# VH-VL binders against f1rd40r3617to3795: the designs that were tried, part 34

Target 1, 179 residues: f1rd40r3617to3795
Amino acid sequence: FNISVQSGYEAISQELCVVTCLKDLTSVVDIKTSSRPAMIGSLTDGSTETFWESGDEDKNKTKSITISCVKGINASYVSVHVDNSRDIGNKVTSMIFLCGKAVEDLCRIKQIDLDSRHMGWVTSELPGGDHHVIKIELKGPENTLRVRQVKVLGWKEGESIKIAGQISASVAQQKNCEA
Key: E = the ipSAE of ESMFold2; O = the ipSAE of OpenDDE; V2 = 0.75 times the mean of E and O plus 0.25 times the DockQ between their complexes.

## First folded at step 19 (VH-VL; framework fv_dusigitumab)

Design z1 (at its last look DockQ between E and O 0.79; V2 from the best seeds 0.82)
Fold by OpenDDE, look of step 19:
Structure z1 (fold): chain C 179 residues (1-179), chain A 119 residues (1-119), chain B 111 residues (1-111)
Amino acid sequence: as target 1 above (179 residues)
Amino acid sequence: QVQLVQSGAEVKKPGASVKVSCKASGYTFTRYDIHWVRQATGQGLEWMGWMNPYSGDTYYAQKFQGRVTMTRNTSISTAYMELSSLRSEDTAVYYCAREGYDYPYFDYWGQGTTVTVSS
Amino acid sequence: QSVLTQPPSVSAAPGQKVTISCSGSSSNIGDKYVHWYQQLPGTAPKLLIYDNNKRPSGIPDRFSGSKSGTSATLGITGLQTGDEADYYCGTWDSSLSAGVVFGGGTKLTVL
């Protein structure tokens, strides 16, 4: 399943041809970084030309981006954009996705290794349930690393996200790309 | 509940060394960095450095480099701070503190250990 | 002497509002989180505010934090006698010493 950066469509039921249209929740979540929080705006400005660069606070530590969801916000996917081809000396080679109800009770849900030339989005599906905290742990070969964008897709309680209609996966993907 | 319990007060002569312990409980010891902060009488807080209890990695404030050693015993969830070549200026209350979640703020503190350096 | 500058003392009557400033530079407060600690007389410091404006569990909403540019501010409303303490701002500094730095502390007196 390929999910778009800006919007996500997921087929819930093939029998009913119901597609779930996920919302971009990035603007309504709280984001914390392990260093240089002043650059957090670059993670959510919709541009891969800007970036968050880890700073001195975590130079000898694992870098992290923590996303906290407020009540009524249900995150389904988290996507992280990195560009190791441009960010020479600031590459990301490992991503660990964790989620849980609280920061002290996080469970690892995905681990991905990236090659030194990786450019693009890395997406993790989030397990269903009341997950209020999402953490992305980042590692690279250098003391600092860069992340270009973070995207959170999901739904708000009380909002219908089901779209009736017969759409193919290709059409869904196209819609995502056009959004 | 999270607790940091430090060793008792110390009285030392100039030139001696002091080793303060900090026993952690109520959480997984190896998952949180331990920092050391001191406070001279009537003075402000002074950061000394931190130690990763999992790896043992340390980072010391420049002022204390060469004189301070931070270690840990994971089997007993205890962090140690040793300060050598003690001077009268080292007279202070020394605190261990747990680093909070993913940033260097201190969410829990030990009760402090008074170290007096006098001739 | 402290990297971060705080007023040495502030005072107000019970029920009043007080603010404590913390001034730094681009190498510290500028792009980093600021934290605040309360130290009651004869006790260890206690975390009061973290990440500029977040309150730990148990800290009442009378306490607030804010940050702008290279300065941070601690706000205390509805001042109580129990609030009489020393207050310290803290953050990370990327300059020469690199590491955690504190303000000089502010003594709050409740009149």
Scores: ipSAE 0.873, ipTM 0.925, lowest interface PAE 0.6, mean pLDDT 92
Fold by ESMFold2, look of step 19:
Structure z1 (fold): chain C 179 residues (1-179), chain A 119 residues (1-119), chain B 111 residues (1-111)
Amino acid sequence: as target 1 above (179 residues)
Amino acid sequence: QVQLVQSGAEVKKPGASVKVSCKASGYTFTRYDIHWVRQATGQGLEWMGWMNPYSGDTYYAQKFQGRVTMTRNTSISTAYMELSSLRSEDTAVYYCAREGYDYPYFDYWGQGTTVTVSS
Amino acid sequence: QSVLTQPPSVSAAPGQKVTISCSGSSSNIGDKYVHWYQQLPGTAPKLLIYDNNKRPSGIPDRFSGSKSGTSATLGITGLQTGDEADYYCGTWDSSLSAGVVFGGGTKLTVL
């Protein structure tokens, strides 16, 4: 037998089951935008009725949202809410997710193309390992674009990990049934 | 170690043009926009515009529109600023500066090039 | 004529603290990131503070920045004679024509 502890729910054997509770860490990360930083509060207020809209300081440049995690914060997922059905003149048609240890060491993780009517969350899983910076590069057909929310899910270093005990015979039947 | 090294001082007559060079080292030249900023003797800083070394795209401050041209040669990691129809008011130190991370602030500056315009 | 207003000069003794203000408008400081540059005599400007309050590597923590409303402030504690310089705030301005603007500069004298 081998035993491992991971950030997600995973059944390694019938003897050990580990559950990691991901938390919304958005309020404890640093967020930088490529323009109009005065509107960053609209990204983190928990509402898809407010928005950040890019400004003229990045008009002919790549638009971006950069998230920096302090020591002890481990981001597992990042999600971005876009509403092209409402934001007709400010659509987002492409997102590139990057992460790394520092802004100069970013690697692309995922690229997503969005249609002109997309409404909802776009989520990227973050690779395991020690990374502190997440960047979302945004493109659209107009000079400005809008993002309605950003969420970061993960855990804080030093939180107790609850190791699930052995599973009863009834729960073990669920495991066997999934085969 | 990021470094921007500019060409030497220039003395010009009114009506002439000047071209200042800015050689970059210690980073990937095409990854960061280059801005140009000037400073007349005893005066403050005046922004002139930016140039994207990857695409060659430019954006000029309105005051200099029509007189300034910003270019680059990527094979030698060098940016250029040319100012035409020089006047005595153009006498200044001209700086190149590298744009910082995803915002127009200037994390590294050249040493400056003095341009004197006199008849 | 700067769109950003700074005091022309400030002074204080070694070891003391000074603040340098930068006053703008909703089209610049109120909406944008503010940066600070130090220019020692006879040298090029050097980045001191970026994105309102962030310090680049190599800048000691006795330099700090803050922003409130349409104004920004550079704080310098533990003044040293080597801090004698001109200090400029800079930001993006969207009024009239869009572009980078600087304050008029503040001459710091350490007495």
Scores: ipSAE 0.792, ipTM 0.895, lowest interface PAE 1.1, mean pLDDT 88
ESMFold2 (binder alone), look of step 19: mean pLDDT 93; pTM 0.950

Design z2 (at its last look DockQ between E and O 0.75; V2 from the best seeds 0.82)
Fold by ESMFold2, look of step 19:
Structure z2 (fold): chain C 179 residues (1-179), chain A 119 residues (1-119), chain B 111 residues (1-111)
Amino acid sequence: as target 1 above (179 residues)
Amino acid sequence: QVQLVQSGAEVKKPGASVKVSCKASGYTFTSYDIHWVRQATGQGLEWMGWMNPYSGDTYYAQKFQGRVTMTRNTSISTAYMELSSLRSEDTAVYYCAREGYDYPYFDYWGQGTTVTVSS
Amino acid sequence: QSVLTQPPSVSAAPGQKVTISCSGSSSNIGDKYVHWYQQLPGTAPKLLIYDNNKRPSGIPDRFSGSKSGTSATLGITGLQTGDEADYYCGTWDSSLSAGVVFGGGTKLTVL
């Protein structure tokens, strides 16, 4: 997501006006799975042809993918790619998105049911930048399930400051942002 | 704050049963599986199985299948492990341990319960 | 085939480095998270490293973990006399008798 930084002016404030640049943060977050962590590379390799498949260490348990952000990383969206049309014996029919400051302090932010033929991305917007942990709980009708990709979008502290800006008709005749 | 406190030492005869308790505090008891691990004197750790305190579901290591029963009482946040048909090789320290976040590693352990099987 | 192999003992002087190996197979270390436990004399085991290389709160950064292929390694730098203990690796094994397996333990002696 290529968001250009644009000069602007806010009528109340004459500070710099920039637009928050959303970045793919997937490579700088920690990703944990409830089973078969050796397959995590299939979640982050940019391919929907590979998959993570749950294993026997979470047999008879809710499967999960947990994303942890270090200080200075602010996740805005998390997306999960599932393909029930290809993964016939490993379907995902329920996702719950949770977030919080720590794994013991997670709150549910979105729940979605997927039909047995779903193919594509499921996305959740994340509240604020004060959370450090995102959890996706996964359920399906079989003993194992598959997820094909995970993406995290957001920003790093210190790279861009989101400032709400507006150029009024009278301000539109003025040159660039002012100090 | 998280604490697992086990029942006291036991001396048993061969053929008897023993039931060890593990009282949890400082966290939501039903949110984490409880595992049992034993250690004979001067030897390594041996996993016995897990129990889900919410559902009561269990999974036993094959070696102990048919001799071990793991249960709980959620109203007092207490897990139990009972081992029957005791033999001298069952002499060990028995630990309860809390499963860590979404994976079977053990982030908190009880102090251990010594079970001695002798005639 | 499912047994994790550790050296029975290692030793070094205070301030030195030691490493403790844990060898397994594709059904355990090669596919699963590896954890390390410290057992001080007369005490219960304590979690030292989880998920291959993560440290719980309160574990100093001179303890480290790594994993390559079917082997894992615990590293201890700046060795102290208080580090004398038995150290165990642990993981999940998906062989015929699926469950948690531990290495045989390594006794660390500080000279």
Scores: ipSAE 0.818, ipTM 0.902, lowest interface PAE 1.0, mean pLDDT 87
Fold by OpenDDE, look of step 19:
Structure z2 (fold): chain C 179 residues (1-179), chain A 119 residues (1-119), chain B 111 residues (1-111)
Amino acid sequence: as target 1 above (179 residues)
Amino acid sequence: QVQLVQSGAEVKKPGASVKVSCKASGYTFTSYDIHWVRQATGQGLEWMGWMNPYSGDTYYAQKFQGRVTMTRNTSISTAYMELSSLRSEDTAVYYCAREGYDYPYFDYWGQGTTVTVSS
Amino acid sequence: QSVLTQPPSVSAAPGQKVTISCSGSSSNIGDKYVHWYQQLPGTAPKLLIYDNNKRPSGIPDRFSGSKSGTSATLGITGLQTGDEADYYCGTWDSSLSAGVVFGGGTKLTVL
């Protein structure tokens, strides 16, 4: 499953032919990792050739990436790119997505298991509302794991994200893949 | 509110063992790692290790390997640190501390337990 | 002796600004989060700054943290008599004996 996520399109209503164009909010969110924070830049540089690799800080713990949204930012989707085919010895085999208003009050919204050959984006839809914190818990068979990219799609308060037009689901998908 | 309440002061002879307790309240005990840090009189902080209250997993500083044991009783939300083969150099205030969110910083501390080792 | 190096003492008058440095290496401060603790006389340490520059609830904005390279800095503006304490930086060290490490502590005296 490969999603080229630069911008997301969501069909709101077929009756109204309104498509919501989600913005890439990755550059305006705060990202924290459970280890080696100096590598956070690799998660958001737009390249799947670079990566964050977990370190000693969480060697015997669950690895995590925590995304905090600033006021006025509404996240709709979070996507994580992993490449288990390239990252031998650093595979991710489990992802748990959590979200909430605060780091101490997170709710699990998605859990996914990945095979040892998974390459591509894993996406979770986020529930509506004032969710300021998104956490991705990561597990793998080794002491360390790698994540290549993180993307957050959503909208900023005060900005119109509705595009009027007859856009088929296929065209929307195509645009997402080309973006 | 989050609180860590430690056991009272201890006086021990060299070669003996000491077990300090740390009772947690105000939060889900099994959701946060507990660390132990000591401080000799007039000295700085020295990290000893951490314990995961859920799994019981531990990781000790190399200096204390073989002498320290960190355990917990989840039913009473209490963490324990036992230090054996005590030496005069082990005289210190011992602190339990809760690990913060997703990284090893300490957001809450116990009040400390004074352990005195003297012949 | 401490893995992280702090000045043993700093002093300033009320209302002034002080900075406390914390010097480490590539195996600790270089690629990790730095945290700061305040220890008032006769009390347990208290978290002052975490993740380089974040303040816990209840910590006033007079306190600030920063990190660059293998060094971190604690800044205190509008110094108050109540700020007289020992301050410790801390982080994770990825040496052979991996674990949490602290600076030697800095005694802040308010003149």
Scores: ipSAE 0.871, ipTM 0.925, lowest interface PAE 0.6, mean pLDDT 92
ESMFold2 (binder alone), look of step 19: mean pLDDT 93; pTM 0.951

Design z3 (at its last look DockQ between E and O 0.73; V2 from the best seeds 0.79)
Fold by ESMFold2, look of step 19:
Structure z3 (fold): chain C 179 residues (1-179), chain A 119 residues (1-119), chain B 111 residues (1-111)
Amino acid sequence: as target 1 above (179 residues)
Amino acid sequence: QVQLVQSGAEVKKPGASVKVSCKASGYTFTDYDIHWVRQATGQGLEWMGWMNPYSGDTYYAQKFQGRVTMTRNTSISTAYMELSSLRSEDTAVYYCAREGWDYPYFDYWGQGTTVTVSS
Amino acid sequence: QSVLTQPPSVSAAPGQKVTISCSGSSSNIGDKYVHWYQQLPGTAPKLLIYDNNKRPSGIPDRFSGSKSGTSATLGITGLQTGDEADYYCGTWDSSLSAGVVFGGGTKLTVL
């Protein structure tokens, strides 16, 4: 698209609109667990049939999953899959989402209790920006607990999808793409 | 800058107790667990346990169960380790160490406190 | 007791490369994060590598860590006389009496 004016013709205005689509960024973030890091692959393999199970390192402590985004990674949502109906000896009944630019600057952004039969995703929207550290604090009634999947949705700088648009004096049209 | 500053050297008789202090500065004291690790002369490192300064919760290595007590005073950002019924094999340098992010590794260490147990 | 096995000593000339091994089991290195500490003569230990391969701020990239199976390795390139120290691997062990365990230490001599 262009803006042109010729002698004797009416001009039209064009503006390039940029829309941002959310992508699954889980494979490009760093994930740390409070115990049993050998099982981290079960959190990111796309399967709710596998699990991360907490271990002795965090016995009698709050369990956590920490997600670190490098510069240029703009995480918009984090989702955690828990299946208390299947994981009856390893339930998750409390989940707290924290976010900040560094581990020392984390603020709570969502706190939720889950019932003993919860099965499914719990999602938290994240503050805008990049370079986030996201912490998910987990508690349950047993010494160990299980999480089945983690997903991070957002966008990477330089990966915006541009959609050309036309803007007239009486109408402005903006398109936002949400994944 | 994070600092852990420990109390001075101690000389004790067998059967006595020793209490070592560890004053923290440069961070929020209650946000990180404090561990204690000792090292006898010419020997390796031996973990003794951890204490959560927020709650006061503790976890002791089995070898020291019943002889060690880890406490804190949050008003002065200070952790303590008391070891009772001292024996000659307890002669060592005792370190406090701050637990790193959500895992028991030690990102900052005190300078160490030499405890000598001799008759 | 040392549940993690390290060579008792290694030596190399300035500018050379050296590796220090740490051998464990499925109850520790095979399942847990591994960390490395440097202890210069007469000083407290200092964190060198955490979570298998991460470097704290201020540690130069000539120090590296890796693990495979039940073993971990500390790599040091461009050796300097100031690297002469004892090096310890550390991890969590879940067997019998769960807790933090360290290797026996490796004395690095820069000749």
Scores: ipSAE 0.752, ipTM 0.878, lowest interface PAE 1.2, mean pLDDT 87
Fold by OpenDDE, look of step 19:
Structure z3 (fold): chain C 179 residues (1-179), chain A 119 residues (1-119), chain B 111 residues (1-111)
Amino acid sequence: as target 1 above (179 residues)
Amino acid sequence: QVQLVQSGAEVKKPGASVKVSCKASGYTFTDYDIHWVRQATGQGLEWMGWMNPYSGDTYYAQKFQGRVTMTRNTSISTAYMELSSLRSEDTAVYYCAREGWDYPYFDYWGQGTTVTVSS
Amino acid sequence: QSVLTQPPSVSAAPGQKVTISCSGSSSNIGDKYVHWYQQLPGTAPKLLIYDNNKRPSGIPDRFSGSKSGTSATLGITGLQTGDEADYYCGTWDSSLSAGVVFGGGTKLTVL
């Protein structure tokens, strides 16, 4: 199931024609970076024209973005936008997504390699549960790398996110793109 | 519980070398970088560098480059800091410290090792 | 001499509030996380605040951290005699010689 970064729609059951409308939770999660935290705002400003660029705090280390969900926040997807075509000398060629209940208990849930021309969103589905800690480990061929955006999609406890209706995956995708 | 236990006090002559050990326990040794910080008597903290216990990679403060060597023995979860060409101004308490979560802050410290350099 | 500047000493009576400042520059505090350490007499430093304003487990909420621009502040409310210690701010400096840097330390005396 392909989820648009704009708005997350997930088909829960084809039989029941129930679609889950996920919320953008990026503004209500805590974000930490392994370097240059002053640039974190660029990760969540809704623009792919700005970016977080890693600093020398982690120049000889794996770069990372850590997302912590507060109580009542359930993250379902995390998306990371990179533009290796624009960010020459700051490319991301590897992403590892980790998730867990606590920072000391993370499990790898996805690993993806990116080519040197990759431009766009990389999305990972998150396991069910609450109080997620999500860590994205980033590597590239250079000492520094750039990430353009981070987005967290999910739901808040107590809110209904189920939409009943005959909606096809294609229509859901369209709605996501229009949002 | 996380613990960092350092070797005992050292007394050295100028020009000699000292090697301080730091044994880690209570966590996976290779998952966290080890930093070294010293403190001269009545003075502030001075960062020396870090070592990655998994890869063995190191990064030293400019002041100590060429004189400091940070190593580890993973089989016994022990980090080492060797300082050569000792001077009187190297007299200090030396601390190993564990780097916290994905940034250079130190969430656990060794008890310190006093190194005295005197003629 | 220290890259980060702290007042040499501060003092207050039990129950009062005290603040300790840490001044830096754009190459350090400006775009980095700031951390605070407490060092009781004759002991190793202890992490007090990390990532500007986060408290490790076991640190009471009497301790708080904040950062603005190129300066950071440690706040201690409800001062206790046991708070008498040296306090150090620390962060990463990305100047010519990049690395962890500390303030000169502040001696807190509880009157």
Scores: ipSAE 0.858, ipTM 0.914, lowest interface PAE 0.6, mean pLDDT 92
ESMFold2 (binder alone), look of step 19: mean pLDDT 93; pTM 0.951

Design z4 (at its last look DockQ between E and O 0.70; V2 from the best seeds 0.81)
Fold by OpenDDE, look of step 19:
Structure z4 (fold): chain C 179 residues (1-179), chain A 119 residues (1-119), chain B 111 residues (1-111)
Amino acid sequence: as target 1 above (179 residues)
Amino acid sequence: QVQLVQSGAEVKKPGASVKVSCKASGYTFTDYDIHWVRQATGQGLEWMGWMNPYSGDTYYAQKFQGRVTMTRNTSISTAYMELSSLRSEDTAVYYCAREGYDYPYFDYWGQGTTVTVSS
Amino acid sequence: QSVLTQPPSVSAAPGQKVTISCSGSSSNIGDKYVHWYQQLPGTAPKLLIYDNYKRPSGIPDRFSGSKSGTSATLGITGLQTGDEADYYCGTWDSSLSAGVVFGGGTKLTVL
């Protein structure tokens, strides 16, 4: 299932053909990086031409991007854009997604290895529930690495995200590709 | 609760070495880096370096490279800082500190160990 | 001497507001998170503010942190006698000798 860069569509009920339209919550979450926080803006500016590059604060450590959701924000997916083909010398070869209620109580939910030529979005579905913190741990072969974008898709409490109508998986995918 | 308890005061002669211990409790010792910071009497804070309790990896401030060694004993959740070739200028209170989450800030500190170097 | 520059001292009466500045450069404050530590007389430093503006648990909202450009500011409102202490800003510096750096410290006197 491919999630749109701007929005996500999820089929919730086959019986009712109800599609849930997830919203981009990236602008309403707090983002922390393990280094060079001044570059965080590049992660959320909507452009894959800009990037966050890790600094020497975490030169000999695992790099990380931490997303904190405020009350009333429910994250369903987190997506990270990496371009190893362009970011020579700053490749990401491993991503670990963690989530939990607090930074001290995170659980690993996904681990993915990336090839040296990977270009595109890596997405993790988040478990249901009240998860306030999402952490992405990043590793690469060099001392520094680059991440181009981060997206958080979900819903705000009190807002309806149900879309009436029969939308096939193929149509949903097409919309995601057009977004 | 998180606690860092350091060893007692030391009095050393110039040229000697001192080894200060820092016992951690209240959390998983290997999950957080330990930093060392010293403070000369009436002076400010001076960062010395950090040690990863899991891997044993270290990174020292340039000023102390060659003289400082940071180690740990994971079985007893204890970090150590050894400073050699002591001089009078090394007289200070030495602190161990736990690194916070995902960035080098110090959320918990030891009580400090006074090291006096005098002839 | 210190990489980060703080005023040596500040003073105010109880109930007043004080600000402590911390000035650096693009290699540190300009690019990094700034943290603040409180050191009461004869005690170890205590984390007061981290990541520019975040308060650890137990730190009252009278304490605030902000950052702009290559400078950071600690704000203390409703000054209390118990606030009399030394305050240090700290961050990471990416100069030739990369590592954690501190300001020279600011002595806060409550008049």
Scores: ipSAE 0.891, ipTM 0.936, lowest interface PAE 0.5, mean pLDDT 92
Fold by ESMFold2, look of step 19:
Structure z4 (fold): chain C 179 residues (1-179), chain A 119 residues (1-119), chain B 111 residues (1-111)
Amino acid sequence: as target 1 above (179 residues)
Amino acid sequence: QVQLVQSGAEVKKPGASVKVSCKASGYTFTDYDIHWVRQATGQGLEWMGWMNPYSGDTYYAQKFQGRVTMTRNTSISTAYMELSSLRSEDTAVYYCAREGYDYPYFDYWGQGTTVTVSS
Amino acid sequence: QSVLTQPPSVSAAPGQKVTISCSGSSSNIGDKYVHWYQQLPGTAPKLLIYDNYKRPSGIPDRFSGSKSGTSATLGITGLQTGDEADYYCGTWDSSLSAGVVFGGGTKLTVL
């Protein structure tokens, strides 16, 4: 047919399948803790051997980790690593995940209770759209608690992985799009 | 449009008490802790403590423990600070301030209330 | 003497840059967020910088904050006569009398 020939203008029709791969966005988001922000590096260093431990500025208050995204950053999942088997005096037994466009307008999206021996990641899926702020509220039986890692997975506008699909009589590609 | 409006100046004698009010508007009063900070004439800022308007919980700076009481009336969005057993060194401007997001920093301040303690 | 140490005064001409230091310890600045407040003559303090470097809405970008080790710095560029004020750093201190502490204040004079 006539997909390879044109008179002054390209007449080739192709459909581009875009597959968005989830990326680790933790390094491009802002992270705030309710206490001891000097330890935030332990939340984002990729190691579950380091920890953030809450301090006395939130001793009598709700403990939290708040993640703020700039425009163009679309967070899909947030994950929190807790190790109650090692953090005997600093356990986390409850997490509440909230999100919204601003810190003033957060809505609860997940609440989970953790076993006193829990070790591993707790993940919350985030609603689509403009969710610029994610808050994790944390509770435990002691005055302080520890969190060992935080990760944010999602995509950045304009950084989707493109997989080209061609639709023509000579090179028809009627297959599923691939990552 | 957040505002904190405080009660007027007070002149007190040593040994008396003073109660300063702080009326909040432009936001949900129970969502933010209220702190109190004082400043003597020509001096720096001195933190006195915080009060959670939702629960009524308080935390007082050790220097003021036993002399300060922080309360609220949520029906009229008003916080109060009462300082008892006044002495001349309590002469200062007293500010209420709203705690910012999830950390004790102060994003909005009242205009201040001058308390003078003189014999 | 305040727990946080600031110079008592700084001065510079209009249009110039000035920095104001705030020196603390591992129990405060080294471990906690640092905030800055501006107090114009005869007025209440006003939040200028929070969480080490963040600017609230309405604060121009010629105001900046930074922190390194147990010290914090407020930077002001493009000085204006309206910037004459006292400037305070503030943070949480976790020593024996835990609570909010402020520096002694720095009087900025625009000459």
Scores: ipSAE 0.791, ipTM 0.894, lowest interface PAE 1.2, mean pLDDT 87
ESMFold2 (binder alone), look of step 19: mean pLDDT 92; pTM 0.946

